# VHH binders against WHI2-like protein P4H10.16c: the designs that were tried, part 32

Target 1, 295 residues: WHI2-like protein P4H10.16c, of Schizosaccharomyces pombe (q9p7d3)
Amino acid sequence: MSVITQAQEIPTVAANPDFNYEGDPIIIQLCDRDTVFELSRDQLLGLPESILMCLFPRGLLLDYEIQECQLTQRPLIFQTADFDPSLLQYILNYFQMAENRTANDEIALSPPPPSFPGKCGIILLKEDIEFFILPPISPTTNIAIEVSPNDLLKLKQRVAQRLLQQKKIFDCLHLENSTSEGSAEKNLVRMLCYSGFHEDDEWKRRIQEPHRACITSVTLTNLDFSADQGPVSDPEYFPVYHKLLLFWQKPARKCWWDSSTSITYNGIEFATWVRRVWTLELAVLGANTYETAAV
Short names: E, the ipSAE of ESMFold2; O, the ipSAE of OpenDDE; V2, 0.75 times the mean of E and O plus 0.25 times the DockQ between their complexes.

## First folded at step 20 (VHH; framework vhh_7aqx_2)

Design d6 (from c2 with F29L; at its last look DockQ between E and O 0.52; V2 from the best seeds 0.00; counts 0 for: pae E 2.4 > 2)
Fold by OpenDDE, look of step 20:
Formats: C-alpha cells, sequence, structure tokens
Structure d6 (fold): chain B 295 residues (1-295), chain A 125 residues (1-125)
C-alpha cells in the first residue's frame, strides 16, 4: 500500500485576501447537477480544499466573479463540476452544525494546543473507489471469457451494491492481516483514531457515481485529541498532532489497490479489482478564511 | 438569541385560505434560508416548503404544490406561508425554521438549525 502523500495543489478557489466586502453577505448560487445551493462567500471559502477542487476543478476566481456580477447586477451563479449533491449537502450541514456548536460554546473543546489556528477542527476523510471486473481466463483457450455488455453492467451493479454495503471505514485496510507492527495502514488508523475517529466508524455518506464504476464516500468528524487513549508515553502522540496540522488546507492522499472482492455470475467467478483513493484534510473553523485562500 | 415566532394560524374551513407569518429576532433574516414544516398529531414533522436566501428559489412538498406559496420580506424580518385551497389533511402545527444556506428540494428537519414554537392550523370539513 502506498504511503499517504500530501498533494501540493494550488488552491482551486482563489480569493483576494484584501477584498473586504462591507455590507450584506455575498450570496453565491451553486448549480450542482439538478440541485441548487445558496451559500455565503465565507461558507464557500470555508469548505475543504479537496471539496473545492472537486467542485471547481478548473479553478475559480471568486472575487473577480463577485465584482463582475456586482457591476453587472447579475446574480452570482456558478456551475460546479459533477459532484454528488448529497455529499455537498452533508458537508455543508456538518460545517454549519459545527459553527453553531462553536458559537454556543457547547463543544467543550479540549484546550486546543496553543498552536491550533482556529476554534474548531474538522477532519474530512473521503474515499474514491474505482472498481474493475476481470473476466476469468478460459483454461481451454487461454483467452478471457467474453462478457456481454449487458452482463457486464449487471456485474458492475452487483459489485457496486456490495461496496455500498461496506460501511465501515477501516475494514478495507485489512488490519488483521498486517503482520508488521508499524505498518503504514496501522499508522494511518492510529493517526485517525487519535484525531477523533473510532475503529468501528462508518462512512456517513457512501454513494455510487452515476454511470460509472465508482463509489464516493465521505465522513467528517471533529478533531478530538481526547480520543487518544493510548499510553501517555507514546512517542507517536505528539507527532500525530503535528501530522494532522500538516493536513490543514493541504489534503493528503493515499492510493492503493484491493483485490479482495470476487463475484460469481452464472456460475463463473469474476475477480474484482478495487482502486481506493483516500483524501484526508483538516479544516479549521474560525481561521481567517483569507488565509485559507492564500495558501 | 435567535428566535422564530409563527403567527397566523387558526381554524379555517376546507377550501379556505390562511397566511402564516414567521418573524425572526436576534438575527438578520437576510442571512438565512427559511422553511416551513408541519406536524400532524401522531405523525412525523414533514417538509412543507422552503425559500432560498436570495428568495430566488422556492421548493414545495408535492402535497402543497400549487396551493401554498412561500415568500419573504427581509426588511420586516418576516417570511410567509400563503395557504390556499386548504384541505382537512393540512391540519397540523406549522413550524418555521432557518439555516444559513439553501439546498433545493425536500429537506429533513434535522438539517435546520433554528425553529419556531409552531402555530396550529386546523382545517374543518
Amino acid sequence: as target 1 above (295 residues)
Amino acid sequence: QVQLQESGGGLVQAGGSLRLSCTTSGFTLKRYAMSWFRQAPGEEREFVGAISWSGDYTDYADSVKGRFTISRDNAKNTFYLQMNSLKTEDTAVYYCAARTFYVSGKTHPSEWDYWGQGTQVTVSS
């Protein structure tokens, strides 16, 4: 399995930090497939970078567009890329909830380390699955068995359904099979569990992409250092915190293949290969949204 | 403190009309999307309709489409539910709700942050 790497990506949504909009909140309309979202400029900019990249893969000069729209007295409407609206809704709801909780002081934030840049941290974990079905090779011809397009579609649907039923986040890492103490996978799980995840956590959203052999899943959690139930003497504790901070505004990605799934159709066993891409990002509430745009 | 207060409920005969109002205090209505929900006795709270932040978009439950209209007056910090052609099935406590963003379509009550106390609407046969 590949090591989690930080993607150095240029911010997709560019905002001018010097742009101070005085007055009424700027309303942004997002068209995502057949769904319309209305949110504030700040809400948009407050979204995780990884999500913004999904919404605006070509980038967005937000403040430029705002100015232009203001000058022309047109509504500020953006067409997003193909992103599942339910995922976006989930994310927006979560952020709103987090903001409200923070505002109401209901979340006893364990005293954040003095170096924590915001009022609240939210961890985004996203999984992108692409799966492939491999037909078996005929022992007689040494050629792959031909599968009709219709049958292939059925097979893909079956695989998709199975994947959708796999709700536990960490099951795919096969931790039980890992003989090596300190495997990358174990470290990842440890890090996430120290951060606020639990070993038995499930994806909060898991959806099949339309007309694609892809599954997208997202879960958000609040950064919680109290989740560390390990020994105080764990030398990895401090490093874990620092590692998490590295994910602030810089999503980390991990990609690996999983071949653990097979399906049987009409008595024939098909191998299924699953490519998994995890994106991990730390979002900080209350941090100067302007700083987020500048990074 | 954010407060929502419904008004305008009451008893009306089937086929009649009512206009509900939701007045907000403690926050600027301009910042919020607004919605109406209703709850009949023994039933779950259900989506009636919503209006976007800008007011440019509205959504309605299928059961009320064509009969109900939602509008907002930001200057008065009030938004409205105009209910026409009322049916006995429309009998419920009507709640207004608010949140800081809008998503088109039907929404779940859990997605809304602020709620009013509700106003009773009774439609008699």
Scores: ipSAE 0.757, ipTM 0.917, lowest interface PAE 0.4, mean pLDDT 86
Fold by ESMFold2, look of step 20:
Structure d6 (fold): chain B 295 residues (1-295), chain A 125 residues (1-125)
Amino acid sequence: as target 1 above (295 residues)
Amino acid sequence: QVQLQESGGGLVQAGGSLRLSCTTSGFTLKRYAMSWFRQAPGEEREFVGAISWSGDYTDYADSVKGRFTISRDNAKNTFYLQMNSLKTEDTAVYYCAARTFYVSGKTHPSEWDYWGQGTQVTVSS
């Protein structure tokens, strides 16, 4: 069984919605990377809360820093925690293209119902994997079998390659082994499939850090209001987007461990353990006013 | 309906100079990054250089560093390539391109979302 948690109600990046800033660009320097991003205030504030938490785990007093830089005539440069540049670029591209469409009122597929607090919704699903390779205990000596650093590196690379090839988002949930209808995992998948996902969807971005036992995956998709078919026989049915609004700027996490098939190297079998963390968040574009979420 | 329009191409003698312009329209995000690419006969499109919206960050291909300068005038929605000390190897169709924000080190054509129609530059010996 897994647990689902949500972020606190205090935003990671503190900003005053009445603050009028239309000036110098904001420079994002990713820690331990050469890559630099140049953004507007609105582009930065438009990122999902879960991504802002990754970039600024200690928070950021954005509008205070902007005012201080204006008074002292310094450039607006912010150092972030480490984050993969290709993933940040994917997320920024997605939101900037969606913002351009909503600014032109060019939403084509399914307009949101009146109870939805904006012009479109974007669902972020993110997976963070840590994996561990366990040398077997020798039954003769009762100690772990010795592995050279070079061989351990090769083992890590082989395990990472296998995990990267497991591209289907929902396969890791082992839905075929669920005991009953209504399990948390099946309900999560059903909710997402009624929102624009498909059961055989693959991660849009899946990245391994070199020489690290970590893999990060991200998929962004548009909330599809027409995908919700609901249980036909249930007159009490509540459309799924009401449930998704609970995650608007309040990301939820699901954490669990599983094991993978063993890997053989030099005739020795090595077990692999995998820790997975999923993050689910809803972004709402074009939200001019928001008093309460439905549900 | 994002539109990019190049101008200023033509014939120039080796060692000479030429200035290309690219005018932009239809962006709802005013903080776009701009780049120049070129395509010589029989070759793939090659990165020339890029500039951030502020102008504070520029990138240049090694083959043009010191000879070409990229600049922009945001009040006129215009983006420039000043080409000096031109060589016959600089003969190509030059394209301007854009993306909605600047990221350093993006030199492949697939990293750029909006494109102009191109302008011919011919450098004669």
Scores: ipSAE 0.465, ipTM 0.790, lowest interface PAE 2.4, mean pLDDT 81
ESMFold2 (binder alone), look of step 20: mean pLDDT 84; pTM 0.869

## First folded at step 21 (VHH; framework vhh_7aqx_2)

Design ya (from u01 with S106K; at its last read DockQ between E and O 0.89; V2 from the best seeds 0.79)
Fold by ESMFold2, look of step 21:
Structure ya (fold): chain B 295 residues (1-295), chain A 125 residues (1-125)
Amino acid sequence: as target 1 above (295 residues)
Amino acid sequence: QVQLQESGGGLVQAGGSLRLSCTTSGFTFSRYAFSWFRQAPGEEREFVGAISWSGDYTDYADSVKGRFTISRDNAKNTFYLQMNSLKTEDTAVYYCAARTFYVSGKTYPSEYDYWGQGTQVTVSS
C-alpha cells in the first residue's frame, strides 16, 4: 500500500572529517542486550546507515565521544538500543569477509566499472514485521471475547511460525501490486535481480522476537556488476548500479499493512494484522569515507 | 600475509597440564580477537574459548570452564591456552583463529578467516 521512499537524513553516527587520532586504534565496546561487541571506529562507521539507526536511534557524536575518552582515559562503551545481536554479528562478519577479499586483491568475476565510487558494493535488505492479534467481539456483550494468557501466547506462536515460514524475500512485495504489472515494486525486484539477487532468494537471517510480536530479517549480498555491461546501442541505458547509488548511506523504506486475515484457534477465529517495513540500502567498500562521512 | 602458528602440543598424562601458544604475523596483533578451536578425529571443529581485542573479555566452552585459561601478550604477538586438569576427552588437534571484531559467547569456525595449522594434544590414561 505504500511507495518506497528514500530517507533523506543526516548521518546517525556523526564523524568529524578533520578528526586526527594518534596512536593505536580506539576500541569501541557495544553492549547489545547481554552481548558485548568490540570493534574499531572504521568498523562502526562502515555499518549501513539503516543498521546504525537501529543501534543508535538518537544519534551518536562518535568523534566527540572518542576525544572525551582520550582525555578522561575511560573506556569507550556504548549501550545500543534493542537490536538482535545475532543480526549485528552476521553483518559485521559479512563486512569483515568482504574487506579481507578486497584487501587481498582477489579478482572479482565482474569488477566494478571506473565510475563506481569504490571497490565493492554490498546490498542490504531488511524486513521488520510487527503483528497484532485482535480477539473477536462477542455479539452478546459487544466487547472483545476474553482469551486466557496461555491461549493468547500459543496463538502468537502460531502466527509467528506462519510468518517465519514465508522465507522468500520478494514474495511480500508482490502482494502490494494490485493495480498494474509494471508497478514500482516489480521494477525494484527486477533491478535487484540484475544486481545479485534471485527472485526465489530466502532471508539469510530471520529472527523471531518472542518478547515482542516482531520478526526481523536481514540479507546482505554483493553487488553484481555483470548486468551493467548493457547494450552499447541503447543511448537510454542507465546502469543499475547508478540507481543503487541513490541508496548509498540513504536507506529507502517501504511500509505497508498486509490485509487482515483470520486464523482459527480452538474454534474461535482471530483477525491478524501485519505491518511490514522493508529497507533497502547500499554500502560501498573502498570509497572515500571522508566525503560521505562529513557532518 | 596473515599467519598464525601454534606450538606447545604433545603427549601428557590425564590430570596434567599443557600451555599452547599461538604466534601471529602479517597483521597488527593488537587489533584482533582470538579463539581456540579443537578437532578430534572424525569430528568437526568445536569452540574452546576466545579472548577479546581489548583482553577485557574471555569466553569458554562449558566442557573446559575452570580448567582452561586464555590470555594474550600484545608485546609478543602471542596468545595462549593454559590447559590444566586434562582429560582423555581433551585429545584433539588444537587450532588458533583470528578475526577483526569480538562478540561475546560461543563462536563458530565459519566466522573466522585466519587459521593456524594446528597442534596435536594427546591425553593418555
Scores: ipSAE 0.718, ipTM 0.890, lowest interface PAE 0.6, mean pLDDT 81
Fold by OpenDDE, last read:
Parts: structure tokens; C-alpha cells; sequence
Structure ya (fold): chain B 295 residues (1-295), chain A 125 residues (1-125)
């Protein structure tokens, strides 16, 4: 059974909620590879913790930096770690649209119950894949076939392409398997589907990391309270969104391996080991992000 | 209610210049990045250019780079598209758009919630 681990409770981006900057809103510039982002303090702080961890793996003292920049009259520019800018853009765009909808009282989905701490919930599901190609063993020599670096690169690219074509989120969980592990995965899928996902949902973003045998995929969805098919009328029923609240700015991770991907190159079949790490996190709009530390 | 309104469109001869304005209301202008798009008849809406929140960054489509300039005036809640050396190919309805963050490079219409109604620019030969 793959153990679900929860990330550290300390926010990656440290900010003082009591800091009120008078005047024009503070513009934060993020440099992510060759892409520049400008966003507000609130937008930065509103990003999922798991994303912030990717952007700032060493943490960020945001308010300290803001103050320093103000004192020195320097632009507020942060260099991020290596993170695909298209993913960040997708995330930022999704959040801004959600915020806009919320601000306009355009509730696309069922309104949140009173017990929900915000106006809108956004579920982030991320997959990090790292794959390894195993050299085939020659049936005649019983020795691993040597693969040239160039061929290995081609093989990796082919594997990557195959993985990139696997767009369905839940296909990798092999839900048809009746094993105990299958049960855990089924429960996970059920939880997600009861929250707004669909069994046939696809990754909204799926990219290969540059020069790495890694693939990162991200999908965001709004928390759909109506998707819960449980007996909501039962006072003892624990709604699925309550479970998700456990992941509010506290991303959970699940890691497992699979060998279901193979490729044929020059008539030789290569086995591939794929490590998959799923990250699940809930973001809540309209709630004080700093209150999550108290839950 | 968020509103964007384009103005300054019209008929101009090739080689001429035109300045479009986008006047905004219903939101804090200084908290937004802005973009211009255009749509020619029978064509998809295409990115023209963008200006960052700070105004420090601008992006342009290759087709307009060096000819068009985007600027913003926070005091007037207005941003502009200065179009120089206009070509017949520049004939389109021009739209202004707004978003709450800036990202460098080409952006797509689907990434914007707030739009103007558009202004017609016609460049004659």
C-alpha cells in the first residue's frame, strides 16, 4: 500500500497577515526560466503550497523581502526554482478566473455548505513521473544489451512521448484490479470523483521536463459539493469535502511504481519503470490562508 | 461591473498611424495587466500585445513588433495601442482585455475574462 505522506506544516512562503501595505498594490515579479510573471502578494500567497514548494524550495520570507525592496527602492523580483512556466500560468489563470467568478457571485457549481471555510474550493492534483529504461537482456548471451547514449536519448524520448499520450488521470491506477491496493486506489478515485473529478478526466497540463526523464502533470478542478453521492442526510456521514479540507494548504503525496510502459526500438523491447508521485491539495478562495495553520 | 471600452479606431491609409485607447472602469486599474487582441474577418482572434502590471514589460506579436507600442496611464485608467506603419493586413477589430496578473510572451483569448467590445481599424491601400 502506498503511504500517503503529508508535507510539512510550515508555509513555504512566510508572510505576516497583519502586514497592510498602504498605497498601490505591491507588484511581485517572478522570473521563472525565461518567463516573467507579475502578480500580487495575495495571488502569490494564494497559490497552492505544493506549487510554492516547487517555486521556492528554500522558502521565501516574502514580507521581509518586500520591506527590503521598499527600503532600497529596488524592484521586487524573485527568481524561482526550475518550474515549467506553462504550468504556473495555467494555475494562475485558473485561480484568477475562479476569483473573478466568485467576485461576481457567479457560482458555477453548488454553493458551499456553511461548514466550508470559503466561497470556493479548488482541488489541485499533480503527478510527477520519473521513468527509467531497463536494458534488455540478450537471450543468447544473458548479458544486458549495451545501448549507446544517443539511442538511450531516443528511447527516453519515445517513452516520454508515450507517457505524454496517456492523458487520462486515472488510467494508471488500474482500477479493475481486485487487489487490496486496488481498493485503496479505488477509494482515492471515489473521493476525487465525489469532489468534482470524473473517471474519464484528463490531465489539463502534461509536460516533459527539459533534459530529464520526468513528466509533470497538473489538473485543477473546482470542488463540487453536489458530486458527493454519500448519504448527506445522515448526520453521521462525513462529507468528502471534509476529507479534502485536511489537504488545505497541506498537500498529500502518494508514491508508487509501475512497469506497464514498454517500448520497442529497433526490434528490441525495452522495459520501463515508472515512478509516480501524486500530490493532492485543496485551495480555498475567500478564506484567510493563514487560518489553515490553526486547523 | 468591470468595463473596458476601446476607442480611436477608424480608416487609415497604409503607412499611416493610429492610436487606440482602452478606457476601463469597475476595477482597480493598477492591479491589472492589459492586452490587445485583434480579429480579422474570417480569422481567429489573435494576440497583438500586452503590457505588464508595472508597465515594465511589454510583449508583441511578431507581426506588429517594431510598429506597435502599448502603454498605460494609471491616472486615467486607460491603456493604449500606438500603431505605426500600418498595413492592410492590420485591418481588424481590435479588442482590449484585462487580467489580474502578467505573464510574458503570447497569451490567448481564453485566458481573459474581461473584454472590450472592440473597435474597427481599417487600413486602406
Amino acid sequence: as target 1 above (295 residues)
Amino acid sequence: QVQLQESGGGLVQAGGSLRLSCTTSGFTFSRYAFSWFRQAPGEEREFVGAISWSGDYTDYADSVKGRFTISRDNAKNTFYLQMNSLKTEDTAVYYCAARTFYVSGKTYPSEYDYWGQGTQVTVSS
Scores: ipSAE 0.848, ipTM 0.946, lowest interface PAE 0.4, mean pLDDT 90
ESMFold2 (binder alone), look of step 21: mean pLDDT 79; pTM 0.816
OpenDDE, look of step 21: ipSAE 0.828; ipTM 0.942
ESMFold2, fold request of step 22: ipSAE 0.681, 0.665, 0.667; ipTM 0.873, 0.869, 0.868
ESMFold2 (binder alone), fold request of step 22: mean pLDDT 80, 80, 80; pTM 0.829, 0.825, 0.819
OpenDDE, fold request of step 22: ipSAE 0.831, 0.843, 0.835; ipTM 0.941, 0.956, 0.941
ESMFold2, last read: ipSAE 0.666, 0.677, 0.669; ipTM 0.870, 0.870, 0.866
ESMFold2 (binder alone), last read: mean pLDDT 80, 80, 80; pTM 0.825, 0.817, 0.826
OpenDDE, last read: ipSAE 0.824, 0.840; ipTM 0.940, 0.940

Design yb (from d5 with S30K; at its last fold request DockQ between E and O 0.91; V2 from the best seeds 0.80)
Fold by ESMFold2, fold request of step 22:
Structure yb (fold): chain B 295 residues (1-295), chain A 125 residues (1-125)
Amino acid sequence: as target 1 above (295 residues)
Amino acid sequence: QVQLQESGGGLVQAGGSLRLSCTTSGFTFKRYAFSWFRQAPGEEREFVGAISWSGDYTDYADSVKGRFTISRDNAKNTFYLQMNSLKTEDTAVYYCAARTFYVSGKTHPSEYDYWGQGTQVTVSS
């Protein structure tokens, strides 16, 4: 069964938009595994909420920390949770380039309509995979066969490599096996394709987590208003980006199991179970995206 | 008007030293992280090193580590590459680049929006 969830939560990184910090720019240092990042308050607050949840699962009182830094001269340094720094680098670079285009007033292919609350939209789609290898039951002993630690490592590497080769974003939904035209999965893909995705898009980043049976994939794309003009200039058409605005700072999740494959090792067939979590979020640049939610 | 301008390139004997400067204008120098890249004929631009926005962190390619030093001088709006113990394989056009955040480690040219025009460094044997 397909399950799509969206929780209403307060912002992960709390900041007061009315605070005005005078003087030299405030530098925030993040330590993510062995990688150090430096960014501004606005850059941190501009990250998608789903990414901030990965970095700071316990939350962060940012303006409190800034004010303590200024009062005590302590460094403004935070240790993030275990999030792959190459993904954070990809995301920060994407947002930097988008901000540069917006700041330079460069001609957009399809500028946003007046009803859109900002200057551009960025769609985040993220996949988190956890996979499991299940030893078969021996027909002679009726208990699971034993697998050496070395063999288990090789099996996990083979499964991970196979999953990494599934580069097409939408293949894991198995849309060709659905007979329903209005299935939730087909509607999701249609919405994304009218928003700037293409059916055959590949993940921009797809990384196996070190030391774990996990794969994380991320794609950022610009919201393309020209891709959703509706049927033949219908002035009453309700553009799909209005549905995406529901996910502005409020990521939606889809969780499901995929057990349609197996792997053979040393003549033995092992079942593989894949738990997938998709996260969909809209970021809006040129709006007041850093406001704390009223609670 | 964001502008970067390299200077200090030229001809030097192997084993010698050279100091490159990158002068910035049209933006707040303190707000940027800086990197040096180089490009030999027929090759892609390669990372040389970077200095963080705060100045607390520096990064170097393995081929230059221990020989090159990156620094910044906020009072002069200038970013430096001190090159010592130069080798003939260091011959290249050197570019300075800037961006609005820092990440430690090697970075790719596609991650930078602001570039200088380049300065030639030639190391003779």
Scores: ipSAE 0.685, ipTM 0.872, lowest interface PAE 0.7, mean pLDDT 82
Fold by OpenDDE, fold request of step 22:
Structure yb (fold): chain B 295 residues (1-295), chain A 125 residues (1-125)
Amino acid sequence: as target 1 above (295 residues)
Amino acid sequence: QVQLQESGGGLVQAGGSLRLSCTTSGFTFKRYAFSWFRQAPGEEREFVGAISWSGDYTDYADSVKGRFTISRDNAKNTFYLQMNSLKTEDTAVYYCAARTFYVSGKTHPSEYDYWGQGTQVTVSS
């Protein structure tokens, strides 16, 4: 299993911190497939970097575009890359609700410590699956058995369905088979569980990409500062949320292959290889996105 | 505090028209997209329609499409539901709702934090 890597990338959506639009909010229209979104500049900039990367893989000079649109009196409309609108809606809705709660000074179950740069932390966990079906090898000829395109399509559908039914986030890590307490997988789960996830948590969104052997899943959760209650008496205790701050607008990725899935079709067992890419990112509400450099 | 208040409901005969208003306060009206929902007795609250921030986009449930129109007046902090050609099945409590972004298509009540108290619309045969 590959090590979690963090990419120090230039922000996908480039904004000028010197731009302060007074007055009416800048309304941005996003066209995502057949769905239209309207959101504010701040809302767009507040989205997780990993999501922005999906929406704008080529980057976006946001303030430049805003100015151009204003000068030309054109609507501020952006076409996004191919991204499931339901996922974006889920994310926007979650952020909206979190923002509303924060704005209303609703008592958080776990208020952030003074060292936290914002009022609320949201953890984004995303999984991108691509799966492959391997033809069985004939025991007689030691040659791969040819599968018809039609059968392959059916097989892919079945595999997709099976994967879609696998809703538990951590099941794919097979923690029960881990021989060491210090495995990377166990550490990852521990970190996430100490930050707000639960071992039995499920993907809140899990969708098959159209006409692709791909599945995308997303779950958001609030950062829970109470989940990692170290000894109050240890001034040197390094809480898990500090680790997560490293992922603030800097998504971490983990990629590995899973071969544990097999499908039986017409009495023949087909092996499947599933490539899983996890993306982990922390979003902070109430903090200026430009302050990330200071942490 | 964000407040939404519906008005304009009442009794109307089938084929008639009503105009509902939702007056808002406690927030910047222009920064919100608005929706109408309705709930009939014994039924779940259902999406009626929505209007975007810009007002350029509107969405309607299939059941009301062509009969209902949503509009907004930013100067009055009010948005409206014009209901024409009313049917008995339109009888419900109508609720206005607000959120801080717009998405085209049908939305679910669970996606909204801000609601009005509702206004009764009764369409008689």
Scores: ipSAE 0.835, ipTM 0.941, lowest interface PAE 0.4, mean pLDDT 90
ESMFold2, look of step 21: ipSAE 0.611; ipTM 0.826
ESMFold2 (binder alone), look of step 21: mean pLDDT 82; pTM 0.847
OpenDDE, look of step 21: ipSAE 0.833; ipTM 0.945
ESMFold2, fold request of step 22: ipSAE 0.572, 0.684; ipTM 0.816, 0.873
ESMFold2 (binder alone), fold request of step 22: mean pLDDT 82, 82, 82; pTM 0.845, 0.845, 0.843
OpenDDE, fold request of step 22: ipSAE 0.823, 0.000; ipTM 0.936, 0.287

Design yc (from d5 with S110Y; at its last fold request DockQ between E and O 0.56; V2 from the best seeds 0.72)
Fold by OpenDDE, fold request of step 22:
Structure yc (fold): chain B 295 residues (1-295), chain A 125 residues (1-125)
Amino acid sequence: as target 1 above (295 residues)
Amino acid sequence: QVQLQESGGGLVQAGGSLRLSCTTSGFTFSRYAFSWFRQAPGEEREFVGAISWSGDYTDYADSVKGRFTISRDNAKNTFYLQMNSLKTEDTAVYYCAARTFYVSGKTHPYEYDYWGQGTQVTVSS
């Protein structure tokens, strides 16, 4: 159970009885770095767990410091976060769009997965990169070459730029080098592609974190199992859908290192180490932890 | 069905004022943030301004800051664009839009699912 979202019943704040609000009356004013968001408490809590963890690494306390909005007389909670606002914007927009489409019956409900009838599933794939630049070794002295802080900054910027230009999600997995159809990387790609991704998909958002040698990327997609046409006759066939259900409100993480990115600066080749952390999570619109505890 | 309808557009002389209204139906007004966009002939639709749920926050394009004001009336399911000191450059079709959350700063048209039909504003010299 996530300490952030699943552990405690969120107290129902008594809304002004004079207002007939459909849904959660609580307004969340979220100050995320230099950007302000206003959304309902339900919308906030409906975000993927992995995102909530990023927004509120110390937990989310919604039962404190409730104020009344002067204009609307609605309960208002102020929160702060340190998360790239563009990422949050992307996520909120995507969820909004999905919700609106669902509400308007525009989403051809693929046969609802048996576990979530009538619900819309969204897959979140996130990559967190942290990269390191290794000092070069002098071929003559066999000693590490000293790099000035200024040069190091430039090097980091260059590496970051290269990484930012790598937009294709699956390129980093080097599938072409795998001789085994059953490799972990191939299986991962297969799973994702059977779920709604495409082999040539790109990161919808890819940003460098401020003052850090870190890059965060996010892409969302609707669940689409149309490609998962396993032989109906195979009794051992396990639909990808069932695998993905394991990631509902329980994000899976994969971490690995690669050194495929090198940079040349002033005639010197610098090796880099890139740590990649992938987070995969299934979000289901309209499915609250309370309603789906049986799944 | 969600509906947004603009009104109040028309012809006005430069330096004049105009107040646009966007009347909404088919959804809970108080649970939406609202924006105004405009599109001049031959131009892309551009952000004019937005107002938050609480009304505590408003955003405006630089081109209209200090001249335009957005407000909302929850009791009437209507939000407004007060346009003062109008310029010929303000001539455009003005659209109202709605979304289920507020974000400060400039927003893009593709971020909105609900739109009005637009109202023509013409500012003459």
Scores: ipSAE 0.840, ipTM 0.955, lowest interface PAE 0.4, mean pLDDT 86
Fold by ESMFold2, fold request of step 22:
Structure yc (fold): chain B 295 residues (1-295), chain A 125 residues (1-125)
Amino acid sequence: as target 1 above (295 residues)
Amino acid sequence: QVQLQESGGGLVQAGGSLRLSCTTSGFTFSRYAFSWFRQAPGEEREFVGAISWSGDYTDYADSVKGRFTISRDNAKNTFYLQMNSLKTEDTAVYYCAARTFYVSGKTHPYEYDYWGQGTQVTVSS
């Protein structure tokens, strides 16, 4: 019941790409829950747009805040929205390692074609799950039957465990169901599998929130150009990475509800509802949007 | 390009103190967060402590908290591990490591690309 969409929008973190600050490096402190991160302006601006939307859902005027920091000598500290810090750490580590290889002019895979706008590509896949357990409705009062907090907690734990066991990235897209949405999803998965994924790949990070009925999953992988070396005799061959460039800094999202299902607890049937958001974005390193001065 | 070199290791009696230094060369020392790790024979490399890019934050493993202190001196391109009240369990090769961002709390060796060669610390009874 959902179509993959891309919304045209202003970048979440606004900055002037041509702006060069004099003096010492600018340190940005992010507070994410009780975890503190310190990173550079370029590191923050280099994060995928879908991740910046999670950290700053109301946007951030970064260069304005930097100038205010310099004028008032206040610390450059931002409180992020609620995003699991272990996921941000995974993403930052991945980008740090990729930037180090690029800065040292080393490449771990086949070099990108000349038409690719940078030195390497990184594909981000993300899934956000929110689930709900609905108590039965009393036919007499037409209101939900009361459930003890302990019983509700146990039900949430059982549903969460079932969802965590569904580790395969592409299973939730229900590729076996024949619809126009299924056709678009099958083509998307084929494109990704040609670019370095495998149909049975599992999430690299899958996090259950202990105080929320939410699960977040993230995988990063390097764009594999070797599979785009189709027959040289085919003049109509169109490299798959060209299609992925549509998602460069413009995440595609699919939002849907899984079909209503139930779970039985102490002889009582509880309905469960699952909302999923599945996200695809491409990052490109070495595209000349930032100076690669980090060491 | 960043290079790290540890110094100050050696043999110390239990209850004693030792200061390790990690001297860096390369570009901007102040752009790095630094960590100490250690590896005992037959064990995996374990986190000891870290100091943030700004110097505003430090982190320590529970086993060393209150006994070890990490500091940095940007003018000398050096960061330090002051080890007090040493125990025989602190015997290990100590490594310094660097990264281009900071995250608070315990970190894992795979998160670091820049490492020193290590310095042996031996604590005798």
Scores: ipSAE 0.701, ipTM 0.884, lowest interface PAE 0.6, mean pLDDT 81
ESMFold2, look of step 21: ipSAE 0.694; ipTM 0.880
ESMFold2 (binder alone), look of step 21: mean pLDDT 82; pTM 0.850
OpenDDE, look of step 21: ipSAE 0.820; ipTM 0.940
ESMFold2, fold request of step 22: ipSAE 0.667, 0.674; ipTM 0.867, 0.875
ESMFold2 (binder alone), fold request of step 22: mean pLDDT 81, 82, 81; pTM 0.840, 0.844, 0.839
OpenDDE, fold request of step 22: ipSAE 0.820, 0.812; ipTM 0.938, 0.931

